# VH-VL binders against a2bn08: the designs that were tried, part 6

Target 1, 238 residues: a2bn08
Amino acid sequence: MAEARLQRLLRVYVLDTSALTDTRLRSLLGSGSLDEAVRRFAELIASVRIAYGVEVYMPPTVYEEARRFLLSNGVTVQSFEALAAWITIKPPTRHEIRIPASIVRDYVEEVRARLARGLRVAEEHVRRAFEAGGLYAAETASREARREKLGAIIRGLRERYREATRHGMLDSVEDLDAVLLALEVRGVLVSNDEGVRRFAEALGVISIDPPKFISVLQGLLRHSKTGGVAREEAHSTS

## First folded at step 1 (VH-VL)

Design m8 (framework fv_denrakibart)
Fold by ESMFold2-Fast, scan of step 1:
Structure m8 (fold): chain C 238 residues (1-238), chain A 123 residues (1-123), chain B 113 residues (1-113)
Amino acid sequence: as target 1 above (238 residues)
Amino acid sequence: EVQLVQSGAEVKKPGESLKISCKGSGYSFTDYWIGWVRQMPGKGLEWMGIIYPGDSDTRYSPSFQGQVTISADKSISTAYLQWSSLKASDTAMYYCARHSYRYGTWSYYFDYWGQGTLVTVSS
Amino acid sequence: DIVMTQSPDSLAVSLGERATINCKSSQSVLYSSNNENYLAWYQQKPGQPPKLLIYWASTRESGVPDRFSGSGSGTDFTLTISSLQAEDVAVYYCQQYYDYPLTFGQGTKVEIK
C-alpha cells in the first residue's frame, strides 16, 4: 500500500543556488527565522534519506554560493553545516560530460542576440543622457537636480541592460554545475530559475521548484504512517 | 604512460611549514581529479581531499579541513599538499592518486598512485 | 560518513587455496538509477603504494590476474582470490566513492600459512 506508492517516486535530487537562497525558505518550512528554516530543512532531508534512501546532491560551487548567502543573512555556520552534512557535495565531471552541438549552437545564437539587445539599451541611454545634459547645461537647473537626473538614467541603463542580457538565461558557473551534475547522476534539478530550468529541460533533465521539492519530501514522510492521522481526522470531523 | 611522481622524503620539526608535490605526466593533467591519502605508520588509508586542476575545485575530508591546503599549478602539471605548521601527529606516508572516469558516469576511485612521500616530524 | 568495515583483520591461507575478504558499508553504495555499486578494492604490498584491483564492485582493472574477483551489492561486498600465490601477500582495502568523504576499510592482511 503506502510502500508501493513511495516506490513510484523519484529519489535523486540536485540543488542549485536558488533552492538554498530563496528567501521564502522561512515561510515554506514554517519557521520564524532563516536560521531555523535551514535547520528544519536539514531535518527534512535527513529524515527522507534515512527512511527512503532519498539522495540530495549539490556541486561545490553551489555549496560556496549558498554558504556565503546564508551566513550573510543570519544563518550560523553550525546550522549550515548541519544541512550540508545530509547533502552529497560533488562537482560534475565537466571535461567528460558531453552536450549535443545543437544545444551549444542555440545557446551561442541566443547570447549573440542578447548582446545586440544590450548594445541597443546602452545606445538609448547614452542618447537620453546627452539630451538631458543639454537641457541641464544652463545654470537654471541646480547641481543636485542634474546629479539626480544622471543617476536615474544610469539606474535605468543598469536595470534594462540586465533585463536584455541576463533575464531567462543560464548565466553562471554555479547554475551550469547544478545542471551538469543533475545530468550526470540522472537526478531531478531543484531550481527557481527559469533560464536554468529551460537549459536543463533541453538536456532531458526533469526540474521542479523549491516549494514543490519541499512538498514532495514532506509527502514522503506522511506516507510512512498516514492511516492513523487520516483516521483521527475523520473521527474528529464525525 | 600515466605517471604520478612525488617529491622526496622530508624530515621536519614541529611548527615548520612544508609543501610536498605530485607531478602528473602521460595524460591531460587538467582533465583528472587528484586526491591525497594519508597512511600513518602501520595504519590504514585515510582520504584527505581531492582537487580538480582544471578549475581548482577542492573538497576536503572533515578530519583534514583546516589542517592542510591542497592546490595545483596547471603550468607545470603539479598538485601540492601544504601545512602551515607541522605537528608530530603529521608523521605519515602521503600518497597522491588520480581518479578514474568513465564517460557518462561519476567515479572517484583511484586508478594511478604516486610512490608516496614520507614525512617525519620530530623534535 | 559512510563507515567501511572489513573482516577479518588478518587471514592466513595456504598457497593455492581460496582467500575471501569481506567489506560492509554502513549504508548502501548501490545507485539505483545506474544500478552500479560505488565500491573499489586495492592491494598494498609492503613498501609500495596501493594498486587498484577492482572497481564498480566487480570490474577487474586491466592487468589484474583472473584469480581476483569482486562480488556483492548494496552493503555487503567480497573480494575473492581463487588460488593464492606468493606475490598476493599484501593488505587489501575496500573503498566507497558513493559519497563524500571518500572512505576506506581498515584493511585485511593476507599472509601465507
Scores: ipSAE 0.000, ipTM 0.387, lowest interface PAE 22.3, mean pLDDT 82

Design n1 (framework fv_denrakibart)
Fold by ESMFold2-Fast, scan of step 1:
Structure n1 (fold): chain C 238 residues (1-238), chain A 126 residues (1-126), chain B 113 residues (1-113)
Amino acid sequence: as target 1 above (238 residues)
Amino acid sequence: EVQLVQSGAEVKKPGESLKISCKGSGYSFTSYWIGWVRQMPGKGLEWMGIIYPGDSDTRYSPSFQGQVTISADKSISTAYLQWSSLKASDTAMYYCARDTSYYEYRHGSYDYFDYWGQGTLVTVSS
Amino acid sequence: DIVMTQSPDSLAVSLGERATINCKSSQSVLYSSNNKNYLAWYQQKPGQPPKLLIYWASTRESGVPDRFSGSGSGTDFTLTISSLQAEDVAVYYCQQYYSTPYTFGQGTKVEIK
């Protein structure tokens, strides 16, 4: 039973969006472009699936989000679909999956706290914009200079609002679907998102980050190479 | 104030190399993507690619991959568009534009061009 | 690739009259997770670079006159100039930034008279 559980945990993975958008992936896959990285990732997953029966899952919501991000960052449709061909796209059975009410209660309390923080961030940036508008009220300031100042304040708001409300918190249906699917297939969640991983841990789902995931897959292939050399040596003996 | 200043017009023969520039000023050059857009005479706008000068992360439109090279030198706040061998079909106005896109994939990964350079006219003829 | 198609190709409108430009995308540019349309409108006057007018389909860029408005969702979008002025003579382009490659409509030329 224990052996069967361990075998399943080593062989079944569920990817969230961050598994495909992690900036370290290009370096880890030795790629000059994101498109090349996606293609190499497809080859890596294909190789371990064929050689070791490793299963890789992704919910449709994560597929759509990852596809959109990658296509917006220079990845071709063909390269992305080549990767997706080696991933099982499957939604979690949401209606039948149950989670403890204590987790929901804790989540609701965290949401309220973060909404309060977000409001404070918004108020601060409204004050900044108002004050900056006063400084640029003179006709001597160009429209371009005023537009840039407003743009900078809005970008600052976006960044700090995200930090206040989203950092370290499960806040998307895509992330929830990944966690629920991992729970359902009894697999390992691949994510670099602290909030997603914390929520998964509360449900008893093991998680690893994308660099560790790639390392595990590459390790499996190195083991296969060592086995191949040993088999060749055995074959060559008279 | 934010400005994108492009290099002057170029007249070249087919087969010649060319490198045009786009210098940013009035903002943090390494914090914004710079995109390149082509406009052939009497035609519409075509997106060629973008570069993030902070780490030289470069993305190309499939139609321009391998045809041009986009680069940047952050020490002088300048982005470049380069051809190894020009063709007559490269005759066009080339614009650089600041893209507000950033890495964060949910709220900032898909943005628009807020500031544009004045354009560099490239004429390739025999 | 997402194909952007504008209509009409050219439009002649009298001063003070309403100008309407349509833009259609070959697939939806509405992102369900944030309920935003990844569509922008640019104005290009003769001899000048394009200038951002509208982003997120309906948000007017700072400094753009109130007479410019954007509407629509999914695949069908409209740019409206409620009362055309002489300085509005230009070619107008829609652009999707939902996925790469970013694509523009072919342009709509707006002329007086």
Scores: ipSAE 0.000, ipTM 0.420, lowest interface PAE 13.3, mean pLDDT 83

Design n10 (framework fv_denrakibart)
Fold by ESMFold2-Fast, scan of step 1:
Structure n10 (fold): chain C 238 residues (1-238), chain A 126 residues (1-126), chain B 113 residues (1-113)
Amino acid sequence: as target 1 above (238 residues)
Amino acid sequence: EVQLVQSGAEVKKPGESLKISCKGSGYSFTSYWIGWVRQMPGKGLEWMGIIYPGDSDTRYSPSFQGQVTISADKSISTAYLQWSSLKASDTAMYYCARDTYEVRYGSYTVYYFDYWGQGTLVTVSS
Amino acid sequence: DIVMTQSPDSLAVSLGERATINCKSSQSVLYSSNNKNYLAWYQQKPGQPPKLLIYWASTRESGVPDRFSGSGSGTDFTLTISSLQAEDVAVYYCQQYYSTPYTFGQGTKVEIK
């Protein structure tokens, strides 16, 4: 049974956006540029699909997000589409997927807690702006200096609000779709996002990070190369 | 391939004006902050300021506010650092550098510099 | 302003030996709400721009060898090179990005003994 489960795990993977945007991708694939890394990744996925029947999925929402990021960071359309050609792009069947009510309840509680933290961040920055008004009085500071101080406080608010509400949370449709698709196809989720992985594990979905994923695929290819030689030699003799 | 290419070395006299450039390529120029860092001969690194080219939001180090102007031209993916009147003490290597963009948190959640220009040497002497 | 102080100013280490660089901030760069240290380390070789090595105090940038590691929290940080190679001769800088103005340490020069 353990062997049957391991065989299923080795054959099916689902990528979230972080699998394609991980800053380690260039290093892990031995490439100098992100464009070269994407091309090598495409070759790797193609090779394991052909040799071992490994299936790699991603939802359309992840495709769209990854495409926007990679094209904005020097990856050509040809390189990205070459990668996408070896990946099965499929949305999860959302209306048929069921999630335990306990998980939804916990998610709602977490959202409420983060909203409360965000409000406290907002209140702190309102107090800072009020107090800064006294420090940057008209007699001691120019209108330009006062506007710059206010701008800095507002930028600080936006940054801390996002950190309070986003960090460690499942907060994107792309990530949810990746988890739901992994649940549906009974595959392994490939993600470097702690919040996404925690949510996946709550649903019984196994997850690995991008470095482990690449290592597994490269390991399969090394085994295939050795096995291929032996099989070809067997076929050549009679 | 992300690249930041800076303009060539400059030799100026005190009181002259100067504008140096930093051209970004291989990424969405309007989606990342560009910072300017000074390094005086034989000295360490000093942050001067940062600009978000998407809306020209600019922040200066207090030490450099009023001393330099940072700007950007989105149409040619270029950021600028400008002096109205140079001083001998402005002699330094000037670097432009890009903040890392994180898809999860957006461009302004990251304030360390992942890509650096090659530097522009500015020499101010009479 | 947060003042960053490195120690030592310079150090000479034999090839294959451990090099340790310390960085102290005048106030904490740990943000309690996300438990992250807003601290980065850069390497600058002669005639070259700085290169990012470590961010968030301990996260290694892609392509940086495993012999480089960052540690510490709050106000006290360390960059460790476990086995110095000839190519590691450089000046190393810490940087805080907790608050503006962003500030760098004065630099630590690493040389072969």
Scores: ipSAE 0.000, ipTM 0.381, lowest interface PAE 19.6, mean pLDDT 82

Design n2 (framework fv_denrakibart)
Fold by ESMFold2-Fast, scan of step 1:
Structure n2 (fold): chain C 238 residues (1-238), chain A 125 residues (1-125), chain B 113 residues (1-113)
Amino acid sequence: as target 1 above (238 residues)
Amino acid sequence: EVQLVQSGAEVKKPGESLKISCKGSGYSFTSYWIGWVRQMPGKGLEWMGIIYPGDSDTRYSPSFQGQVTISADKSISTAYLQWSSLKASDTAMYYCARDLYYDRSGYYEDAFDIWGQGTLVTVSS
Amino acid sequence: DIVMTQSPDSLAVSLGERATINCKSSQSVLYSSNNKNYLAWYQQKPGQPPKLLIYWASTRESGVPDRFSGSGSGTDFTLTISSLQAEDVAVYYCQQYYSTPYTFGQGTKVEIK
């Protein structure tokens, strides 16, 4: 029923990578560093699991992506693994999941439009490189200066190509796995990625952003019920 | 101004793990590939692999694939070469070098123009 | 894999005389679409890292003396030092960057006789 469905909605969550990379995490958890924020996030998830039976999932692909990002941004292995200890790492059962053809068709059309946009970005940077090469044709420009200029143009191409093709689009296996897992466990997707959230909602998966997720969990703890029927019901629904 | 600075010499025993570093400065670190080259004592140069720090695209020589891991941390402009379990045959000078590889289709614009000073790794019991 | 073979393995040349080093690739490193040979030459002095001398088979790297020149196309390449100086005593390596894995020649040791 609706009540049982609402209990799952409030107690089962699936994280994508953006749930752990949100720049607001530091301030929302009252922390001075990303490493401290990750440790506080671990404490928060542990607390709601113990008190309310809240289940938090992420697919292995998201685990690897989040680990790579956080370790590259000052988070220790120990802090990340402390967080991961309270999260169920589970892949979606891809071969059993069905997606309506209309959703696939709309996705294909979006991919096509973004590939065309990416091509325009590439053409612009080819023109820039050609013009820059002409400017540096003289022997007076050092090879190091010419290489740095070409390198800057290539970096600009890569950055703008990703912006044109990735922003607001489901474009990775990690993102897809998070959506599919949320669909499979009938959970709430936690994501700050507009494209991931739109795809999830098209499949009937409810999504919230990381600030809302933290707010909900903190709210549960502030108004906590201990040893009561609510705690026992949480365990029976998970 | 443009330079690659490698970590200091290492003396290890067989079976130990090791991670050596190569730090770029004076240029846009994410705009160039970083290659690793091995030179065994008294021998020639062997290309091990390359990484593009901007997206961590990594390519290995078949001879080194599975034997070493190449990685990079763009926040500190540093590339790494790592062994999970060293062998005596890993005793060598290891160089990092900068390369500009424009096109994934196999077009190469440049050779290795800037080299690190090298990291001597000695593995003995 | 492209195999690079240098000849000779070692070369003794008097000061001021010409030194020539050959490099052969097991397949062509000439890309017909841009008519460029993906071949480089490096100099390695004792206790130092390699230094790029020549790229695109014949283009001299900035700061490299004009006594160094590269020639050849396809599979057969030559590095020439027109007037050997004392500071040119080193091991010289050719390298193809036409395809991965990148491969180096075995090296040619240049000494003064």
Scores: ipSAE 0.000, ipTM 0.382, lowest interface PAE 18.3, mean pLDDT 82

Design n3 (framework fv_denrakibart)
Fold by ESMFold2-Fast, scan of step 1:
Structure n3 (fold): chain C 238 residues (1-238), chain A 123 residues (1-123), chain B 113 residues (1-113)
Amino acid sequence: as target 1 above (238 residues)
Amino acid sequence: EVQLVQSGAEVKKPGESLKISCKGSGYSFTSYWIGWVRQMPGKGLEWMGIIYPGDSDTRYSPSFQGQVTISADKSISTAYLQWSSLKASDTAMYYCARDWEYSRGYSDYFDYWGQGTLVTVSS
Amino acid sequence: DIVMTQSPDSLAVSLGERATINCKSSQSVLYSSNNKNYLAWYQQKPGQPPKLLIYWASTRESGVPDRFSGSGSGTDFTLTISSLQAEDVAVYYCQQYYSTPYTFGQGTKVEIK
């Protein structure tokens, strides 16, 4: 199993924002907080880069999105910049990258289908609001209760509309940049987003999820044949 | 339709080797983790470990590390659980289960389960 | 490791009555960044494999009857069957998937009185 992992070692990876927002990373990195997880992730990436020349890329758009998310969720600037220091921040060369027209056609067709579904969701919630209004027309129902019910229906509409139109869809510049960069550098995309991964696969880009990525890097450090028994013993005692 | 189909019941003696299987169908086998869960007679569920068939990355529960080997052959969409030397205490029902990837609203819980393989180890 | 403890170990409920099963985790399974509880509930009928009922503590799996509901957050969780049916006789397990190793509760056997 260790030899098979080493034989399949790919040296180039591209991170999507989801690579840094996956909640399983805390347990995989043995950390108690997201800030600690980011620091350990930085150490892991640094270790594989120094020992094996593994390159990790991130487009600037993903860098900015990841930074905003992590800083708003308790990660310090110092911890994030420690991680970013070991990642190559590089935009895809968008004007030179070519993709098959069949992929664009399929994307347009899916957008059309999702817009039609979104309209049906909207119509259903308009119907629900109308029916709820009729039930609350009794004089015993308070204005506050009616407002609460309407608010709940509107929140439900927004959530179901988002699911109908955006769920599992490539719908952000950040996600597209990650796929395009992976295609350009011939790297493996690290993403936990269904829409991003399906689009990458259509372009021939191999993708893995963030827990898999972390495990591969940890496995590489543990199963180094070049480091021999000495490194294996050091890791087992550490 | 997503299905996990496990190999048939086994009756073995202590010290014998055994390899049981779990075949996935109706989905992209290399895109989901396959977990193994033990249930001893009349007892609850114990997670043994999990494998990602796409590259055979494997994680074990500390209680099962070194006691069993989990592997997968992606060319035939089949995961395996293997013992080099069975013990009477290995008598149990063994389930394989698919672990969903977490992605913007998805989960990493077990959404589909195999029917189970009963392993009986007796002298 | 996160230890999952269920109560009661067994429960006898009359047809049409409410059944309540509790599950406690030794540490929080709530991830503050996404406000989700990494807790699932499974149903196991005699001679059958477990079946997923609830995930994210309160989200019902497709095809699961609406009489099943999950609630709770952090370390204390509840599975409720609002009106017990004959086909609900089973052992119910809670599971955390917050951290590896994944752990299950010891199970609660639900029987008809």
Scores: ipSAE 0.000, ipTM 0.391, lowest interface PAE 18.6, mean pLDDT 82

Design n4 (framework fv_denrakibart)
Fold by ESMFold2-Fast, scan of step 1:
Structure n4 (fold): chain C 238 residues (1-238), chain A 126 residues (1-126), chain B 113 residues (1-113)
Amino acid sequence: as target 1 above (238 residues)
Amino acid sequence: EVQLVQSGAEVKKPGESLKISCKGSGYSFTSYWIGWVRQMPGKGLEWMGIIYPGDSDTRYSPSFQGQVTISADKSISTAYLQWSSLKASDTAMYYCARGDYYGSGRYYNEYYFDYWGQGTLVTVSS
Amino acid sequence: DIVMTQSPDSLAVSLGERATINCKSSQSVLYSSNNKNYLAWYQQKPGQPPKLLIYWASTRESGVPDRFSGSGSGTDFTLTISSLQAEDVAVYYCQQYYSTPYTFGQGTKVEIK
């Protein structure tokens, strides 16, 4: 049982959206275009699945988000289909999965604190907009200048509200599905999101970032070709 | 125009209770923090605590935690500093000051003080 | 707690001459993510409340004369009055707002020589 679990942890992976949207992907898989990087990523996953039985999963919610991102950023349908062919798309069995009440309580406490922080950010930007508007009560300011000033304040609010409420916290159904699927298949979560990884860790799910994931897969292939890499180092999860 | 107006000077005996006030005007009272700063005669400035009137979130300096209570009534744009039992060592000038946040901070509650009240002199003697 | 230490404790400067006040923090008050120093300078004239002069180490508050300037980063900061005027006789305080509790320096008394 222990050995079976260890094999699953070493060779079963679940991707969240950040695994396919990481800005380092082009550099890690070769320079050029994002389309070329996606094709190389597909080839890498295919190679390790054929040679070592490595399984890569993705929940449908994450898959749809990644698909939209990739297609809107110059990835062709052909390159995307090549990647999709080697990823198992499966939703987590949500109604059967249980989590400790202590984790839920901690999460509720954090949400409350972040909502209060977000409200302060909102109130600050409403004040700034009101004060800026008052300064433009004279005939000297153009309508275009006023609109531009208001737009800048609203953009600042959106950015700081997002930072106050979302940064470092599990805040999407896509991210939750990835964690729950990783728990269900007893796999390693691949994520560059601190909040997602922290929540996974609380549930006993091991997580690695996308650069480490690519490194592990490339290591497996080097080991196959040369035989010069230790198994523990190639797998990086022992 | 932004203004913070504090209550008048107080002369008290040890063991008495006291509540002093700081009324804000000329700005959105619920959108800024109000801090309290103590200055003992001939000494420097000591931060006591800060309150956000919009939600009554209150933070204290460890040196003043349990010694004073900071509160606010947003319906009348007034912040308060109170003692349940005064000591001779509480003799000091007490200032309220508005905390302004400009930009992104580490905890979203780091503020410098842009406007100050005139001060309330509290004298505690037997 | 972050300890703020000013030097000198008192300074006598002739009218029109430069006054320099130093402030040292026991740990860095620079936040690398926004590249801001969480340091302010206040002026307190006899019988008056403190008045904000400088925030974010070097940003001058509206209405403050340009003869006042702040500089420095991390742990070492300076307030400079390029040409001292009679109305500048006061005690000057630095303050960190990087972490609670917020702390002030002990103050520097500036007097006419």
Scores: ipSAE 0.000, ipTM 0.414, lowest interface PAE 15.2, mean pLDDT 83

Design n5 (framework fv_denrakibart)
Fold by ESMFold2-Fast, scan of step 1:
Structure n5 (fold): chain C 238 residues (1-238), chain A 123 residues (1-123), chain B 113 residues (1-113)
Amino acid sequence: as target 1 above (238 residues)
Amino acid sequence: EVQLVQSGAEVKKPGESLKISCKGSGYSFTSYWIGWVRQMPGKGLEWMGIIYPGDSDTRYSPSFQGQVTISADKSISTAYLQWSSLKASDTAMYYCARGYSYVFDSRGYFDYWGQGTLVTVSS
Amino acid sequence: DIVMTQSPDSLAVSLGERATINCKSSQSVLYSSNNKNYLAWYQQKPGQPPKLLIYWASTRESGVPDRFSGSGSGTDFTLTISSLQAEDVAVYYCQQYYSTPYTFGQGTKVEIK
């Protein structure tokens, strides 16, 4: 049982959404379209699973998020399902997973700090809008020009508020599920999201980015043999 | 059309080994849990255990841990329940059922059931 | 382990009348984070496997008639058949899936008066 657990740690990967939505996916897989990249990625995962018994997981929440993104960006249902067929879709057993209170405390403190930063960003943009409004009242600008200026200030607020409160934070159920699943199966998390990776690291979960993941799989295939089919069948039978 | 088809009735003697099967069709077999439920003659339902065929993750009820082995062969979409040595007290109807596990961790409720395999153990 | 207790053990109801079955869990099966009750109801007719009727305490499975409804939260749950029909003669089971081992109630036998 212990030896099997060690092998799982070395051969098991869990994907978050960023592993499939990385804008570099097309170039990393040598393809001209995202649809072609997804098909090549499916072939790559299939090949390492068959040859080396490498297992790739993703939680259902990540599956749904990735599906929505890829289908909205030119990937066919057939291509996505071909990829998903080689990935084990499994939710984490949330009720049975424990995390240290110190990690929760640190996360709560970070959220509090970021909410304070967000409030400061909001206050700054309120001041800017007030000052701009005073300027336009003085010069009798058109309603169109005033509407345009207000819109620009609101867009600036949204961008800076998002940067202050969400950038580098674990802020989605999909991301949390990927980390919890990686912890449960003792696998390596594949993500390029800073917040997801920092949370995983705090829990002792090893993480790599999508370029490293693809590089590792391609490296394994350079040493690939006809072997692995017997291992796949032996692992699946009985 | 989702379907779970179980192997036929068995009549065995105490001490004999037995392996019964549950074949899934009409859905992605590796994306759902398969649970095993025992029903003794005239009694209610008892959960025995559950397996995720995609990775063979198996969980047992404490009452059945060590008494049976649950396994699956994803290449033929079939799950198995096995005894190394049957006892007269194993006489029961055995059902396999599909556990739903997609958006929520809801593998514990069973949406499709096999027809059942009657196992009779007597000497 | 979570113990599931149903009441009554048996129930005789006239055709067209309301049938009510209760199920109590020894511990809450409500998960506060998602506000879901991990409780299901099954129907088993003689010689047949169980059939799922209700999941998440109150969500009716596709194809199940509108006369079946589930209610309750936490530890106390009810299955209601608003107007009993001849084909509803069966044993009904509640099941918790909040924690392993998953457990079923002892069953309630519904018969026509």
Scores: ipSAE 0.000, ipTM 0.428, lowest interface PAE 16.7, mean pLDDT 84

